# VH-VL binders against Cytochrome c oxidase assembly factor 8 (COA8), part 177

Target 1, 167 residues: Cytochrome c oxidase assembly factor 8 (COA8), of Homo sapiens (Human) (q96il0)
Amino acid sequence: APERGAERRDTAPSGVSRFCPPRKSCHDWIGPPDKYSNLRPVHFYIPENESPLEQKLRKLRQETQEWNQQFWANQNLTFSKEKEEFIHSRLKTKGLGLRTESGQKATLNAEEMADFYKEFLSKNFQKHMYYNRDWYKRNFAITFFMGKVALERIWNKLKQKQKKRSN

## First folded at step 15 (VH-VL)

Design oe28 (from od2 with heavy chain Q99E; framework fv_pabinafusp)
Fold by ESMFold2-Fast, scan of step 15:
Structure oe28 (fold): chain C 167 residues (1-167), chain A 124 residues (1-124), chain B 112 residues (1-112)
Amino acid sequence: as target 1 above (167 residues)
Amino acid sequence: EVQLVQSGAEVKKPGESLKISCKGSGYRFTEYWLGWVRQMPGKGLEWMGDIYPEDSDTTYSEKFKVQVTISADKSISTAYLQWSSLKASDTAMYYCAREGWHYDESGPWGFDYWGQGTLVTVSS
Amino acid sequence: DIVMTQTPLSLSVTPGQPASISCRSSQSLLHSDEKTYLHWYLQKPGQSPQLLIYKVSNRFSGVPDRFSGSGSGTDFTLKISRVEAEDVGVYYCSQSEHIPYTFGQGTKVEIK
């Protein structure tokens, strides 16, 4: 792995916004999985006559994606780092090398790793609880604004057709 | 980027059938009326009719009602103009155009984007 | 059908000079929504028409401010404050208040 300080500095702004959809796309485009979060970023299509309500929904979805991306990138890095440190510490205590005879990473058995998983989950319980709460709040807000946008679209269609039919 | 791309030029004989196309891209195709406008050689513009692709609702100019059929396939964002039997008097440039609207307007605002045109020549 | 009448039918203009085109409809173009459905299009030589002005006086996106529209009821005017070479073409007024939509005969603008 390269220097962890440099990687951590770059993970707060994730690479989510750096992929490019096709120029003529009129749909949302899904990118490759992010290196750290392992989530696929979505690049949202911006209509040429986007309403303020549609813009609010799109920005809410973009912000939620960035929040979610940052959470899992940070969580996965923390997990990987602490797991590696735990394995290294336990192997050192046993007088074992970090690599097997084949040059692959030495690992601990399932029973030994159970201690790490248990401690990691316990330490992160409250963090995950707050994540779930905010995830539901964000998705509720998104659903609410999706409903408002749908109603606005119905109204716009009716206005156009009413003008034609009045003739 | 809003774009309308029409099918290529056609050379036909009187009595033949023809179907020309107009493919929309860069916008929500089903949310806009798409019109057809005829321009005879050296003459002005004539509105033929239009279609709302979401439900294929059509409006025709009385002059063109029996001459042509307007249709659309929303799954491929394409509208069509069709003749069952062409006449020499159908020789013209045919344009498709999107009837624009904006969320803060009370109604549509005319044809804001136009296709490149399809030249139809009908001769013996 | 609503008849749209344009005057003049042709104009030869020296670059930088103003130009004015009039359009008259046979009936009022005012809708119950208090908007007037009169639009102006430009067709440059060998090109498709393009929207210049919609609903009497509103410039469409990307249209230079030297173009302006005015009028009410049945009498409308398109003005170009200083004509440039790129403004050459045929100008059409059009109504979308009544079906069928109709266009004026067109006004050909040429550079002298």
Scores: ipSAE 0.472, ipTM 0.741, lowest interface PAE 2.2, mean pLDDT 86

Design oe29 (from od2 with heavy chain Q99H; framework fv_pabinafusp)
Fold by ESMFold2-Fast, scan of step 15:
Structure oe29 (fold): chain C 167 residues (1-167), chain A 124 residues (1-124), chain B 112 residues (1-112)
Amino acid sequence: as target 1 above (167 residues)
Amino acid sequence: EVQLVQSGAEVKKPGESLKISCKGSGYRFTEYWLGWVRQMPGKGLEWMGDIYPEDSDTTYSEKFKVQVTISADKSISTAYLQWSSLKASDTAMYYCARHGWHYDESGPWGFDYWGQGTLVTVSS
Amino acid sequence: DIVMTQTPLSLSVTPGQPASISCRSSQSLLHSDEKTYLHWYLQKPGQSPQLLIYKVSNRFSGVPDRFSGSGSGTDFTLKISRVEAEDVGVYYCSQSEHIPYTFGQGTKVEIK
């Protein structure tokens, strides 16, 4: 049967869940965004005949995903905390309450928030530079191993066919 | 888990056509040769031929080259064995089996997983 | 075609005793990669064949260590150190060195 996403309906009394890969999928599946990093995790399909090189590539991709998730989860939490502290500080300086008449969170306008964004980016400049450097290094390594896996697959096909036709 | 599931038993008359199937699951179907092996009642095993599903490249035993056609549909991970005109001498159990291999030479290079078999009976 | 000859054709074994099956090929099974493409299969009554030993001496996944293969060139042996009831069936040697792939005539192993 064609490989399309399918809903899980067997053995589970609950309906379809986006947290689980489709039951009939034999491919990598992208999950919902993580609540902290806001990045979508990839659930990797592991075939029964995974070669050592394919396993190394998959583990490298998994490790890179975990590293990326951790970085952005921490960065987003830091941003949210510092943003909230900045807003509270500026509202206190103006003598304003933290809530509006309607009970919603009070916030600053875009012009007032520009100072915070500039400060946050400046303060985190080095951290973002190191992230970008490591991101490029990881992507280079992944591309390198993708190339090795592709060559291995070509070599294995040729070896398989030559063994069959020569002998 | 690697699994090969074959179509059910067939009872046919001489001269009829037949196509039996073998569906692979639990592995990358297009990356392994899949073979067909015949076992006549009370006899041993005979290799008939193999197919590489990625490009439908086939290899036949000379004895079977004219008798049968092997094909595959990689979109449904299924291989087929077919006869245009059955003979009573085609009565046998037919197995599909995957050729095992691995790059670092840890693979079997023989038939590592087998289907349950399809019994074909051809009688008047 | 490479002809595979097995001896004996039938073997009756008391449980716990060893068994030995010989296989001879009509020509060498040694490939240019220095591997020998000789395999052993077991067909239990009413079941499909299953791989036991590949490339002379390598035990397939899940196969108990009481099974061992040896040999070189044209002469090969499958040994079962302690035959169990579950080991009853027909054993086949096979070569994948040359097309067409061929099987031995089979050795039936029974419990006394």
Scores: ipSAE 0.000, ipTM 0.476, lowest interface PAE 16.9, mean pLDDT 81

Design oe3 (from od2 with heavy chain E31T; framework fv_pabinafusp)
Fold by ESMFold2-Fast, scan of step 15:
Structure oe3 (fold): chain C 167 residues (1-167), chain A 124 residues (1-124), chain B 112 residues (1-112)
Amino acid sequence: as target 1 above (167 residues)
Amino acid sequence: EVQLVQSGAEVKKPGESLKISCKGSGYRFTTYWLGWVRQMPGKGLEWMGDIYPEDSDTTYSEKFKVQVTISADKSISTAYLQWSSLKASDTAMYYCARQGWHYDESGPWGFDYWGQGTLVTVSS
Amino acid sequence: DIVMTQTPLSLSVTPGQPASISCRSSQSLLHSDEKTYLHWYLQKPGQSPQLLIYKVSNRFSGVPDRFSGSGSGTDFTLKISRVEAEDVGVYYCSQSEHIPYTFGQGTKVEIK
């Protein structure tokens, strides 16, 4: 006889579940911030009677989230690396050590860091512009499908009510 | 897992008001009709009415239309059955039950999951 | 209102033997979508009703193969191929074609 719960399913973001614990709402929920992107992931609830249209909307939202997480994880890593390189380069030029007398990392003043921020933003301007364009396109598509799903739900309710009517 | 949990047994006197509850979990509460069914002691099942929690749209059996009020609070996934003034003839087991459905009409369209029941006893 | 009539009202069955329950509606349960909204419920002693068969012949999740439903129009049958001790209870047919939803009187199945 097959064992209960012997099947293991691995996915990223690791979840296709119809389980909603007793005494809790069955809806989407927000997780803790991702270590690399600093964005909070949304865990999407999968209803037991999910329509193909609802599934399409959910997958579009999941794909958009993954795209967004990946963009910001990469951007944050690039920012941190270049910032540290800039600080180390400037401290060497000034003849200063990389650590303070208290053992903490040495840093630059606001005026000096302003040069780095301006250069970083300028260098990444086109990347951020394309990100914003794609973000708006994705959100437009999501809104469109949310509208279709809402209409489908109204129709399903009306079909249910129609079957109850006596003539 | 789909689960409907009802409030506990009630003992009341004629003329008193009462509100009993049915809390849904394990499914999208707002998109299923939730019905109430009465079973008098030693008798069969009687459908009283139902509610669609998303917009609180209700349907009543003509027999129960003036006797009870059905309502829902979708923020806590709970439906209610209420009497303004109980009668001894209201003594019964009251069940809540979800009307199953599917977007393509392949679903049951009958009551697929039931609460455990709330016994209401009305005596002088 | 649609009246649902069950026969017999009581049935004693030897374990392992078949059982059959009939249900008749006062009017056709066929909807314009060509589905028939006739369902069967089982209420075991001290328990809530549970769905057995929906839309005439479809077994609900977890319902054993020994249960089968058939019929059309106004005449319907629930069959249990081999009655087990766990099958004791009151069986109800029900229609959800027209409001108000209605149930049969119930058929009490007991082990002989």
Scores: ipSAE 0.441, ipTM 0.737, lowest interface PAE 2.3, mean pLDDT 86

Design oe30 (from od2 with heavy chain Q99T; framework fv_pabinafusp)
Fold by ESMFold2-Fast, scan of step 15:
Structure oe30 (fold): chain C 167 residues (1-167), chain A 124 residues (1-124), chain B 112 residues (1-112)
Amino acid sequence: as target 1 above (167 residues)
Amino acid sequence: EVQLVQSGAEVKKPGESLKISCKGSGYRFTEYWLGWVRQMPGKGLEWMGDIYPEDSDTTYSEKFKVQVTISADKSISTAYLQWSSLKASDTAMYYCARTGWHYDESGPWGFDYWGQGTLVTVSS
Amino acid sequence: DIVMTQTPLSLSVTPGQPASISCRSSQSLLHSDEKTYLHWYLQKPGQSPQLLIYKVSNRFSGVPDRFSGSGSGTDFTLKISRVEAEDVGVYYCSQSEHIPYTFGQGTKVEIK
């Protein structure tokens, strides 16, 4: 039988999902989306001949990933809690119950939800601006070091070929 | 972690063609030269040639230049050693080996990791 | 072609005693990068060769410190301070300074 048991997704204590890359991978591996951040983590391959410059780039990318995962996990939890509070408050104001006669959660219309989204964005404007500033700073640094690593790799390839042709 | 796995033993007749393989794993295949070394029964080691998989650039020992062709398929991390027409004198153990290098060095040096060898027997 | 000459061709040693193998090249193995491209390999019975020492004196990963290499120019030595049973095999010196890469004829090391 082709039956496979359903796998339940367990949450990590830090709010970042743990995952395992394929055995003996020589490439970076992308995992499933984290439950809290909704971002896919990257597991970085560490070559046996990793230069200090390559290690610096890898650690910068790993640290940036961890920072990004934590930011969005926190932001998504805050969004969900405030959304629930907003819906509850508005339904109470209208004198409506939290559930419909069919047992489903009562909802607000699109116009009412638009108020929440506008308020949430306004309230978190400064936080998101600081996030964007840091995100671009981090990506600029990563791009800079990626350029340096690329040049180092080109130079290493040239050295290998020059040695082969030298007498 | 670094491994080179070679194809199995071959028994061939003179005049037949043959292509043996060497698959690399656990490292960036395109960043290292991969060489072939022959060992005749009861004899020492002879370097035949090598290939840089990134662009399939090859170097050969003059002794082997007309006898064999070295090639690589970087999409499957595999290098090949090929004969168009085998001779009894080609009977030997054939090793593939990775040419070592380090980021803090001027260039490549000797063979750091070796395959298990492919025994080729050519007899009538 | 650079010719590599090893002495002795065979060596019987009592366990725990030192052993020494010499290697001479027909011309200097010093490259313009100031490195000398002489390497030592061990082939144990029925096994593939394995790297012991690269560029004269650098021990390869996992190689015990009882193995040491020395030399310069055209004269090189591999020393085993205390030979163990697992050290039995054929030892080859090799140069990768000039194409074609060449190997010495090999030194067979046995336990008495």
Scores: ipSAE 0.502, ipTM 0.747, lowest interface PAE 1.9, mean pLDDT 86

Design oe31 (from od2 with heavy chain H102K; framework fv_pabinafusp)
Fold by ESMFold2-Fast, scan of step 15:
Structure oe31 (fold): chain C 167 residues (1-167), chain A 124 residues (1-124), chain B 112 residues (1-112)
Amino acid sequence: as target 1 above (167 residues)
Amino acid sequence: EVQLVQSGAEVKKPGESLKISCKGSGYRFTEYWLGWVRQMPGKGLEWMGDIYPEDSDTTYSEKFKVQVTISADKSISTAYLQWSSLKASDTAMYYCARQGWKYDESGPWGFDYWGQGTLVTVSS
Amino acid sequence: DIVMTQTPLSLSVTPGQPASISCRSSQSLLHSDEKTYLHWYLQKPGQSPQLLIYKVSNRFSGVPDRFSGSGSGTDFTLKISRVEAEDVGVYYCSQSEHIPYTFGQGTKVEIK
């Protein structure tokens, strides 16, 4: 059993996306949210006698996690950049400065921001549809391999029982 | 950069209590396990136990779990090793050491940085 | 507890000559993550131990390339290709595979 202190889910704020995992865990571990993607990474446990099928499943899950992290990191960066550019453009058109007299960032009203969200969603519709398609495709593949691994483990147990009876 | 600074040498009589310290600097103290290692005069190294300072979770070697208490104060980045009643057999050099690993960083998992040691002498 | 046994217990080496230290564990140090948690430390006279090699063969920061580690399972070796005066001290192997963490009895290296 891993030590509880190292398994703590508490995340250090201010862009620290790392955590201290338990020493020599035999289970998967969930980390703090990534600074850019806001998704929690999973650290996958590697069994000592990992079968080729188990390795394929683990690698597929790792690749899917990396793909998902990369997609959302890029998406969030793009959203933030375009949102800020939109706000600056609209404020310039109105003859307003980037900051209020109190020193706060100048913002647009909800009605004006609705224009941005509509434009962003429309512009990224195809990208999000491809993401959803690939997400379901990857999860279907993972589920399928999980089934194969489960069957392999059952078959191995049956072989062990048969060997015992034949001796 | 990373440093562990321990308290000074102690001379005590059997039956007395003692608390020695180890202060970490140059890294995030709460993110690493900190261990204590005993070295008797002219002998080798013995791991006593460790602490995760974020929540003060401790692990002890069975040999030492009734002899000492390990604690930490994360607000001052300091860990402690304490005896309620010292024995002559506790005469030794005591080292604190950081266990060098962290998520998403390929760490050594060994003790990567060590304090200078605290010599404890117990005699009557 | 895992017992770590080092040989030899003492070495006298002429400067520039190689040195080799062996370490044997009472059980395998290979973890299910396919890593082997065997480390080497050096304690110079009057100083604290310092990490030299971690996980069998990886040099710690600032450790000269004349130091190398090898081995698997239960048998491990630390080699120094050309011993220098600053390499004098006691060398310890250690395992962090199982609690309690344990150390070998030490190998004293001195210059002739």
Scores: ipSAE 0.000, ipTM 0.471, lowest interface PAE 14.9, mean pLDDT 81

Design oe32 (from od2 with heavy chain H102R; framework fv_pabinafusp)
Fold by ESMFold2-Fast, scan of step 15:
Structure oe32 (fold): chain C 167 residues (1-167), chain A 124 residues (1-124), chain B 112 residues (1-112)
Amino acid sequence: as target 1 above (167 residues)
Amino acid sequence: EVQLVQSGAEVKKPGESLKISCKGSGYRFTEYWLGWVRQMPGKGLEWMGDIYPEDSDTTYSEKFKVQVTISADKSISTAYLQWSSLKASDTAMYYCARQGWRYDESGPWGFDYWGQGTLVTVSS
Amino acid sequence: DIVMTQTPLSLSVTPGQPASISCRSSQSLLHSDEKTYLHWYLQKPGQSPQLLIYKVSNRFSGVPDRFSGSGSGTDFTLKISRVEAEDVGVYYCSQSEHIPYTFGQGTKVEIK
């Protein structure tokens, strides 16, 4: 199995896709776009000498990625479902079938679809506003901890060199 | 996960130059000192020197400072031990080893992972 | 240079019996950070050395709890509570307090 021997990554309940980076990688691994969210997942490298602060940063980044994947997977699913329902409802109102004479899916003109997009955006305005707010909060926290980790690494390098040179 | 892989055995004549390698994988190569240890046939261990790959800062045992050069190429996670002119007395097993440390200083500060060794034989 | 002296130079042990190796340094290994930089390595026949115990008494990852280290200043001891066949090899004490780092001459442990 692809997961055997590699650190297992929990899958989001919405069915977010997972990928397996090379076992001997010393870098973060970026995967293909997820089927549902269309976002590229990042597998974070866990160094052997990971500090509690580095672990906090990694977990915060992982949690933010899972939150982001979940949001967009659900949003894309909702969009697709509501778009299909809107199209079917409008075609039924016009007395048209769900497929053209050539067997292709029947569609609405640009003006009719514009009504759907406006309604969808309006309906989801509050949701997207909260998403953006939380996204900025999470990125601020990540940036703050990245700064702390950078300072910790500099301090640790200096301590190592001091021990080496103290003879 | 952490692994140090050394170059293969060498058979040389006195006066020849030699450069052996040690490639690190499974860890952040630039964040650990990497040392070289000599073991003469049937004898114990002798520390030769260390290198910090991030800035190629080196520390040598005085016994070895004029005999060998330690270097590293961080772009390929590889450290090197080099002789300009080998002597029969250089016949030995040469180990590379990572000097371990931890953020909280509860870690080893000793050599936590070792390469498999490179046997160097110098004979006329 | 700090000289590390091990006793005994060789041990022949019946499986399941305890073994003890002593290491003495020519000067104190206590650093100004209040840590003692004395380590123990095992070299099994035909293999690279491996870290057993670091900073006097700390077992390295994967090292069985039958190995223990103790001591302070200049006098240190490695104890194996129940020697197993896989413990055969040469044991080295080492200091990383002063440059150059130095090793003891080694203690060979064999099974009877």
Scores: ipSAE 0.445, ipTM 0.725, lowest interface PAE 2.3, mean pLDDT 86

Design oe33 (from od2 with heavy chain H102Y; framework fv_pabinafusp)
Fold by ESMFold2-Fast, scan of step 15:
Structure oe33 (fold): chain C 167 residues (1-167), chain A 124 residues (1-124), chain B 112 residues (1-112)
Amino acid sequence: as target 1 above (167 residues)
Amino acid sequence: EVQLVQSGAEVKKPGESLKISCKGSGYRFTEYWLGWVRQMPGKGLEWMGDIYPEDSDTTYSEKFKVQVTISADKSISTAYLQWSSLKASDTAMYYCARQGWYYDESGPWGFDYWGQGTLVTVSS
Amino acid sequence: DIVMTQTPLSLSVTPGQPASISCRSSQSLLHSDEKTYLHWYLQKPGQSPQLLIYKVSNRFSGVPDRFSGSGSGTDFTLKISRVEAEDVGVYYCSQSEHIPYTFGQGTKVEIK
């Protein structure tokens, strides 16, 4: 069993998002944004009396979250890399240095960057379409299983109360 | 990780009112019956009644129906045991306990987790 | 109300020796779901009761293998194969088949 002192520490409101969920939380917990994907992870509470159906729903949600985190971490990395390559290439073409007089990274104007964004979106169109299709399919499955879990919980509640009153 | 934490010891005079608490953590509070058990000094255990926090449905032992009121606040996962007018005969240790069940069972079974107890002393 | 009767009321046992506690109910504890709602609790000195055995013979989580429960209908037995110092306390049988839930009067187990 978790130590008693951990409850007070983990439940104290500090006003700052914590990396790990409170140890004795009986609810799902949302963490700080991931460094690479910039998405907030959800840490799922596992009930002591978790049914097989509830476990399946939780694992589906965890798997979907992991898939989504990996997709956006990879996408953000690819975007950043290609953006820097584009900027370096265009600055070389103009005969400009990679850094300003103040030592900051040299940048292109909005009109010049529009070419990069247009090309990047065009190049990744199919990838984003497949992402959207999978995202839809996953969310439909999650909604379906959430409905099944809700019905199971209603049934379990009725069974428990019937046993209690039928004694 | 299931835990029930009860309020501290009370010293009261006959005729006074009292409300003691039991806070659940580490489980879905609304999905388990929570019972109250009395233990008079040097004696055994007596079941007083219980509550299902989701809808505050209560059951009482006939002996305790008139003596106490059981209630719960599911928003803070806390159940209560209350007396409107204490008697010296109410001096006892009071325990809260969760009635356990498993998904694949037909219904609830015994009290699987217990609070630490609240000692209530009523004397003039 | 269902009356639960335990024997013996007190038991002194040498460490490592077996101990046996009997419990009798005034009515059958068999439910229509074919389960028997008889449970065993241990209250160590100065502590809250703790669940040992539920529904006659099922050990609760963390309960050592040396504890076993058996019985049917109205006659039940709790056995400790090798009593250890940590096993001292008062043992209670209880029924949850009929409201009100009731407990036996308790059996005090102590070390010789």
Scores: ipSAE 0.337, ipTM 0.682, lowest interface PAE 3.1, mean pLDDT 85

Design oe34 (from od2 with heavy chain E105D; framework fv_pabinafusp)
Fold by ESMFold2-Fast, scan of step 15:
Structure oe34 (fold): chain C 167 residues (1-167), chain A 124 residues (1-124), chain B 112 residues (1-112)
Amino acid sequence: as target 1 above (167 residues)
Amino acid sequence: EVQLVQSGAEVKKPGESLKISCKGSGYRFTEYWLGWVRQMPGKGLEWMGDIYPEDSDTTYSEKFKVQVTISADKSISTAYLQWSSLKASDTAMYYCARQGWHYDDSGPWGFDYWGQGTLVTVSS
Amino acid sequence: DIVMTQTPLSLSVTPGQPASISCRSSQSLLHSDEKTYLHWYLQKPGQSPQLLIYKVSNRFSGVPDRFSGSGSGTDFTLKISRVEAEDVGVYYCSQSEHIPYTFGQGTKVEIK
């Protein structure tokens, strides 16, 4: 069994923030919401006698988290970019400046923004549909492997108790 | 990382009751057998018994079965060793120790991490 | 009960020299899972025992490679290739094949 492992920090290719739980943790830890995805990252505890099946489950959960973080970070960036472009375009069409007389960003009212939200949802409908499908598939796989790990743990407990009771 | 922290030294008189503790941290407490080992002054090691904290299942050495009770509270990751009536012959260092195991093994493969020990002195 | 017998009971070693401790069990320690449940512990003066070697020959985490275990059935050996001052203490062999778990009487290793 390994002695004194260091905790690793979780990062994603999309530039999501790092999370580092307490060094002596023996449980999974949930961090603060990421700046870009607005999702809470989970740091997964690695037991010293992790089985191959347990490792496969952990990696599947980590990969799913990274995929989910990337998706929402990118989606939020796209939303913010297109929202700003829409606002600037509409303000230009109305003959208004990008800033108020006080130097703050000029905005559109709720009725005017309804056009953007409708267009954005329509444009991204297929993308969100595929996201939901993949999210469901990933969670089904995770649930399946959680069941396999639970059965393995029951079997290991029985083996340990049988050995202890062998006279 | 893995630590077992035991309660402090005790000085008792014959006939008194005593309960000492061993708190585990840095691992999943319910997944490992926890054992108690006695060492009388100037002598070797004697296994007393073990507990599996998940269901409080116990095993005892026949020599210690009537002398002590082993218990655990998994909600606070703590195991206990208890005497109802101490004797002078109970004077010893008492160690708790975790029993290591691997998923490919049929059971525990030895005591991998040990507490610091609790010295119990029983004298009139 | 399985009786564990160690030899020698005491040995004095010059630093850098090798040391060997033998352990004999009254019964075979081979389990039906084909593993042998014999382990070696070191208790340094004033300290708790610590695991050196488990299941005959496997070094525990952090144990220097100068410690090695060997043997089968009922005869086992712990070898220290080059004894250091930090190795002073009492060495115990132990079996966890049958309840009650038992320990050898201990071998005291000291520096000349």
Scores: ipSAE 0.515, ipTM 0.769, lowest interface PAE 1.7, mean pLDDT 86

